# Ledger of designs, part 1: VHH binders against Transforming growth factor-beta receptor-associated protein 1 homolog (tgfbrap1)

Every score and structure here is a prediction.

Target 1, 275 residues: Transforming growth factor-beta receptor-associated protein 1 homolog (tgfbrap1), of Danio rerio (Zebrafish) (Brachydanio rerio) (a4ig72r23to297)
Amino acid sequence: RINIECIECCGQHLYLGTNDCFIHHFLLEEHTTAKGKLAFNAQKLLHKYLGLKKPVVELKAASALERLIVLCDSAITVVDMVTLEPVPTGGAKLKGVTAFCINENPVTGDAFCVEMAVVLARRRAVQICTVHEDRVQMLKEVTTPEQPCALSLDGYNICLALSTQYMILNYSTGASQDLFPYDCEERKPIVKRIGREEFLLAAPGGLGMFANAEGISQRAPVSWSENVIAAAVCFPYVVALDEGFVTVHSMLDQQLKQTLSFRDGQLLQDFEGKV
Positions, changes and structure headers below are counted from each chain's first letter, unless a header gives other numbers; antibody chains aren't numbered by Kabat.
F, E and O stand for the ipSAE by ESMFold2-Fast, ESMFold2 and OpenDDE, each averaged over both directions (binder to target, target to binder). V2 = 0.75 x the mean of E and O + 0.25 x the DockQ between their complexes.
Where letters were taken out, [cut] stands.
Atom coordinates printed by the task and the answers are left out, and those that the model quotes come from them; centres of patches stay.

## First folded at step 4 (VHH)

Design c11 (from c03 with F103T E104D; framework vhh_3k1k_2)
Fold by ESMFold2-Fast, scan of step 4:
Structure c11 (fold): chain B 275 residues (1-275), chain A 121 residues (1-121)
Amino acid sequence: as target 1 above (275 residues)
Amino acid sequence: QVQLVESGGALVQPGGSLRLSCAASGFTFDDYAMRWYRQAPGKEREWVAGISWSGGSTSYEDSVKGRFTISRDDARNTVYLQMNSLKPEDTAVYYCAADLSYTDWPSYDYWGQGTQVTVSS
């Protein structure tokens, strides 16, 4: 059966990666119901098979380049955000990758590249690189206590999911901040950048916790299911995958706004609960 | 498993040039970054140059920038080091290594004794 493995959001565009190597692309449209309540419709735009019999494990939107970056079978592929067709990389290869993220607050300032962090198999380090039209340039290796399970970048701040805890590391200053414990063998870690110096992390007990570089936040937690496996930020909303359905929470008031079910390649409004 | 065989080392006069070759086997060559190191007598092994798995990015130690050029031929599973304007200080055994990430410590062992480059009158 088809299971959703990852989720990414860019503006009103929602992307789902599946265990059978498809990307499903939806347009999320907000409207007001006849009774004055806010609701979302998910319009399917297309789906694309990537040619492998492996799950799509991670998706990231590089919105400045109108590209979607795909991790599948330990390899990174770049596709067009609208057509989902592979984009030529000029012979560049990104293989042996177990996790990656894009720096949406890049240190380099180069308008013609994407600043990215990758985790390579069996490495206790994060590789900082820039991806250009025709090449990849390695900028820096940042050592970590163990191979990270997941990561997110904000400038020099790396938020890492390790096997038993999260941490934030500033690779310019060398400062580090240990965060709350979890177990990556029991549940998939989630770490997402929500803005400058702020991250969203999946915590035990069905909580989405916010943290800055010091490990604290002014935002109250989001109440998720303990079975959330992936999340994407569509400010001011958080979109999360929870056992075959998609939930939409507001980051402003942390309330559940919508639930959509994934069925037969479609996202359908399954239930719109009230307080 | 991984085998790297260096060649092209010779005795050359100051100001001369040499091209070193490194033939690789036992791994998917075009998936790995390649690096050159050198070791002078009584000194530690030092990094000289690196090239990405795509060939689109190169990097050099400051003392060789502008004089040395690293390149690769994926069809022949070979990495090259073109050395121009050679100095006596470039005298060393030159080694190549495969690496996933341009780290200073290679992921794979060096093969053989390397290739000896001697710059002397």
Scores: ipSAE 0.000, ipTM 0.115, lowest interface PAE 17.2, mean pLDDT 78

Design g14 (from g01 with F99Y Y104T; framework vhh_vobarilizumab_d1)
Fold by ESMFold2-Fast, scan of step 4:
Structure g14 (fold): chain B 275 residues (1-275), chain A 119 residues (1-119)
Amino acid sequence: as target 1 above (275 residues)
Amino acid sequence: EVQLVESGGGLVQPGGSLRLSCAASGFTFSDYYMAWYRQAPGKGRELVAGISSGGSTSYADSVKGRFTISRDNAKNTLYLQMNSLRPEDTAVYYCAADYSWGETLYDYWGQGTLVTVSS
């Protein structure tokens, strides 16, 4: 059976990674219904098989380089965002990787590189790197209390999903803030950057909770199901995968705006109903 | 047998200078990207400076204008000239080598050399 494992959004482009090693690329088109409501149509552009019988576990758009970074079979591969073909210079694999993210608030300020954080297998640390056209260069190793299950970056702030809790660590100052507990064996952790100094985290009880570096937020939680396994930010919207459904919530009022269903490898539009 | 052997570390007063060397053997040095990293007590390793096989250099913001990385391919040696040293530069300095950008972060590491900046 084909399951969606991860989701990424860049502008109007939606990418889905599957357990059978495909990337599916969709264009989201906004329109106003006859009732004056906002709705999204998903147009399938293409799909690409990556050559392995392994799940695509994470996707991240590096829009400054027009590249998509793919984690599959513990290896990072860089592909073109449009064709999904490996790029000749950026097609090399970084191996032994269990999790990664891109810093969308980069510290280096170099317009021609992308800051990336990588978790390596059997390491209680995060590797902060820069991705160039022809080079991956390690900037810093940041020690963590245990091997992170998932992570997100905002400048010097790393939001970490550990085995029993989330935490935020500032690797410039060394300050840390413990966040709420969860169980990584029971639920897939989700942590996403939504803006400067703000993260969205999957919490027990089917909640998406917002947090700043102090663990607080003025935003009400998003009401997800207990089975949300992936999310992507397309400001002002958050797109989440929920047992064969893709839900679109507004981060401004935290209301569900649209549900799209996935069937036989096709993303179907205009489904109103959350299972 | 691949070896990276750092030398030139020591005790120096603030404002002083040191030159670190890294002697490489067991691989074709001229084909490798080379870098200096440092690790202060209780902290993780961080990039100080890097140099490509073609001689292009990069520096951490904290050392830019004070440190100079260079290489001598005929001698299989990497250098770091450290000027205007500060107490916060106190760390173990490591030499690192990498052939391919996408397959591993770095292929080889040295054992490190201690630099202490204090009065």
Scores: ipSAE 0.000, ipTM 0.274, lowest interface PAE 16.7, mean pLDDT 80

Design g18 (from g01 with Y104P L105I; framework vhh_vobarilizumab_d1)
Fold by ESMFold2-Fast, scan of step 4:
Structure g18 (fold): chain B 275 residues (1-275), chain A 119 residues (1-119)
Amino acid sequence: as target 1 above (275 residues)
Amino acid sequence: EVQLVESGGGLVQPGGSLRLSCAASGFTFSDYYMAWYRQAPGKGRELVAGISSGGSTSYADSVKGRFTISRDNAKNTLYLQMNSLRPEDTAVYYCAADFSWGEPIYDYWGQGTLVTVSS
């Protein structure tokens, strides 16, 4: 009944957003098994109900502000990253938002300001914004061929999921690079920043594909389920959500390292005899 | 109901000057960060200049030293003095109130005023 809708990673902290409007916060602790393999334990720190009867559709850590930014019911809210309590805005929300991301390679130098890109309903554009404690300021509107379904931002490079394809757009130069076709009506698009000018994208056939600004990568694809619906980057690992399981893959060798199952509000080791 | 009405646009020769005005109503003008944005033909909107409730200003690099933003809280009016105008300044200029949490960011725009810089 309870489905995990989104996942975010910040350092050793893992956040899961659910269809019943909860955030579950875990600490990932790595250890070496008796057989010399690396494994992770997920310790539950907190869960928080956000007060809405709507799915949490996206989570992003804004570590510079020690905040977690939440998209729920077409509105962005900000919570404290540790306590998950609302920032003192009285529950105020930035409304009309269908997708967003944080720029982890910001083009501004203000340490107390977060760069955020948002997609507004019925707009063929991305709004580049700065987030302050009491306000959001739009810096620039970047025109897109259609309303993006998902996005990720690295400096001036925006990786966009459109209805039938992915695209990278540099909004400083105006250069664009078409990427592979992907039908977002058949499968939820995933696009995540993994480093400078490097993105991870969900591709057909159960593949996570890597791409730079030119649409190429030296990394082999990650093999995951074609039912993967969300991913988060904890370099060198990618954490993916797949049918109630959280999988951990290395981006260095593209191997599955661990599977965790979500049960009774806990993230538990899955021992199915494959070790 | 928030209303922003821009005026003062027109046709001007390169090197000329224009002063834009924005009349604001429906909110406590003096409490808001105010800004001028512009949109050139075929391009998205971009921030030109901003001014805080206390009068602190910021400018896009392309207009620094040429444009001056100011406000008159008694008249609920925002101004943009544009000097040494260039053809690349040709755009529709928009007045905007900076967005408080709880407001849709696109709902705080005026209709705009056209500035054309050509010989």
Scores: ipSAE 0.212, ipTM 0.642, lowest interface PAE 4.4, mean pLDDT 82

Design p01 (from e08 with E99D V100I; framework vhh_nb_b201)
Fold by ESMFold2-Fast, scan of step 4:
Structure p01 (fold): chain B 275 residues (1-275), chain A 122 residues (1-122)
Amino acid sequence: as target 1 above (275 residues)
Amino acid sequence: QVQLQESGGGLVQAGGSLRLSCAASGFTFSRYTMGWYRQAPGKEREFVATISSGGTTYYADSVKGRFTISRDNAKNTVYLQMNSLKPEDTAVYYCATWDIKTYSSGYEYDYWGQGTQVTVSS
């Protein structure tokens, strides 16, 4: 059976990574129904086998470079966003990687590179690197209290999913803010940057909680399934993956807007947001 | 010790208005996001509106254009102005706040008020 493992959204483009090592690329088109209800159509553009016979664990769009960054078989691969063909990453081999993210509020200010953070197996640290059109360069190591299970970046603020809690660490000042506890062995942690100084975190009890660097929420929680395994931000929407369903929630009012099901390599519209 | 006390509920005719108040004490009110939720008999508690520490507001689709949330940091009070009330708005209305540092479970915020009953007759 084909299971979706990860999801990424960039503009109108939706990418799904599967357990059988495929990336499925869809174009989302918003329309208003005859009853005045908002709905999305998902048009399949491409699916690509990556050749590794392993799950695609994480996907992240680096739209400034027209690249998609792929975590599969504990290795980072960079592919073209349209063709999904691999592109050169220079001499550096990014292997033994357990988690990664990009910095969408970069501290270097360089227009032609993307800042990326990676977690290496058995290290209590985050490696900061830059992704260029033809190479990846390792720049800096940031020490963490334990090996992170998941992470997200906003400028100097790293939101970390640790084994028993989330925390935010500012690696420029050394300031840290503990967030709510959870158990990484009972729940898959999810951390996503949703915008300026704001993160979305998967919380116990089937909630998506919002937090800034001071541990303060600017939004009510999103109510989703306790079985959510992945999420992507496509402002003003959060797209979440739960047991073969893709749900769309608004970050403006925290309401469920639409549910899509993945079947036979297609996204099908089973519900109009009423669940 | 955090305390939230709602007031301003009552009986009103369809098309009427009510203003709910929530008096807060025991915490630094100006730093917290405040919310209103409601629960009708036999139904689960549902989101109505929130206001952030910075004044950003969000509303449920069912109340947009009819309800307005506001706050007065000098008085440690959050308000819900309810206009064009419908029988479907009949519920107990709850004031809520939360501390994301201590959150540990589902639907319940860290701090809820006792609620104020709003009844809208046809």
Scores: ipSAE 0.011, ipTM 0.384, lowest interface PAE 9.0, mean pLDDT 81

Design p02 (from e08 with T33D S105D; framework vhh_nb_b201)
Fold by ESMFold2-Fast, scan of step 4:
Structure p02 (fold): chain B 275 residues (1-275), chain A 122 residues (1-122)
Amino acid sequence: as target 1 above (275 residues)
Amino acid sequence: QVQLQESGGGLVQAGGSLRLSCAASGFTFSRYDMGWYRQAPGKEREFVATISSGGTTYYADSVKGRFTISRDNAKNTVYLQMNSLKPEDTAVYYCATWEVKTYSDGYEYDYWGQGTQVTVSS
């Protein structure tokens, strides 16, 4: 009944967005199992209904402001990370949005704002904005070869998921690097920043591939299912959503560390596919 | 085991009021969040209201100002006071809870009651 549509991680906090317009907030608590393995419990803290019959399609934590940025019904909403109550944006309306991300290596250098990139419907461009405690301000429009399906930012480097390929564009220098092909109609694209000048991409064949401005990284790929539809980076881990399962892979050795089953709003430990 | 039992549904005229109750057993009620959901025939299940273990309440936009969720920890009961009822409020109303997840406790799912029918005539 309830399907997870997106996932976000901030410190020990895990946020899940659902098809029935809820955000579920969990606290991850680590422990050592009886067999000496590190594992995580997920304690449910709260959930919030956003008032729409629309899926929550993307979540991103802006921890410096204690805000969570929500994409739902083609509109950006900024909420408090603890209460999940809407926060005023100084009258700014961000509607017609199809994708967004936060720049975790910001260009502006302002310690009290967060840089955000937004893709608007029917636009071949990325809008660069700053999110402040009380307002959102547009800074720049960056032209792209086509409307991006997904994106991630690292400073001036934009990693774009286009309809038939991924690419990295440096919008300060104008340099670009074409990456491997895929089909966005056949498989949902995933692009996540994992560090300075490095991204993790969903590739055909159930692979998570690492890439930088010079091309595909020599780092070994992550072995995902072909059904992965969302991911979040909790360095050194990547958390992925795979048909109702949440998987945890290390980005250091690319090995699967843990699987959690999502059932009826709860996260359950899964050993060898058993629930 | 965890059991939720709804009551208080029925037939009411538009503009009327109903109070739903959900009796909970099998867990330490005061430590758990409680919620009300509804499902009309041929429609998806819809969130109505929730109340946290600490007393914080949340409401769907469609019911804000008309419905009030409350709890009585001494009686292990959550309530939904429904005022100014409209024909579009007609649905089966379900009580639900979810548990703090632990690996050792055997928690598997959110828990749902059997539902109680609310019919609002015009």
Scores: ipSAE 0.000, ipTM 0.112, lowest interface PAE 20.2, mean pLDDT 78

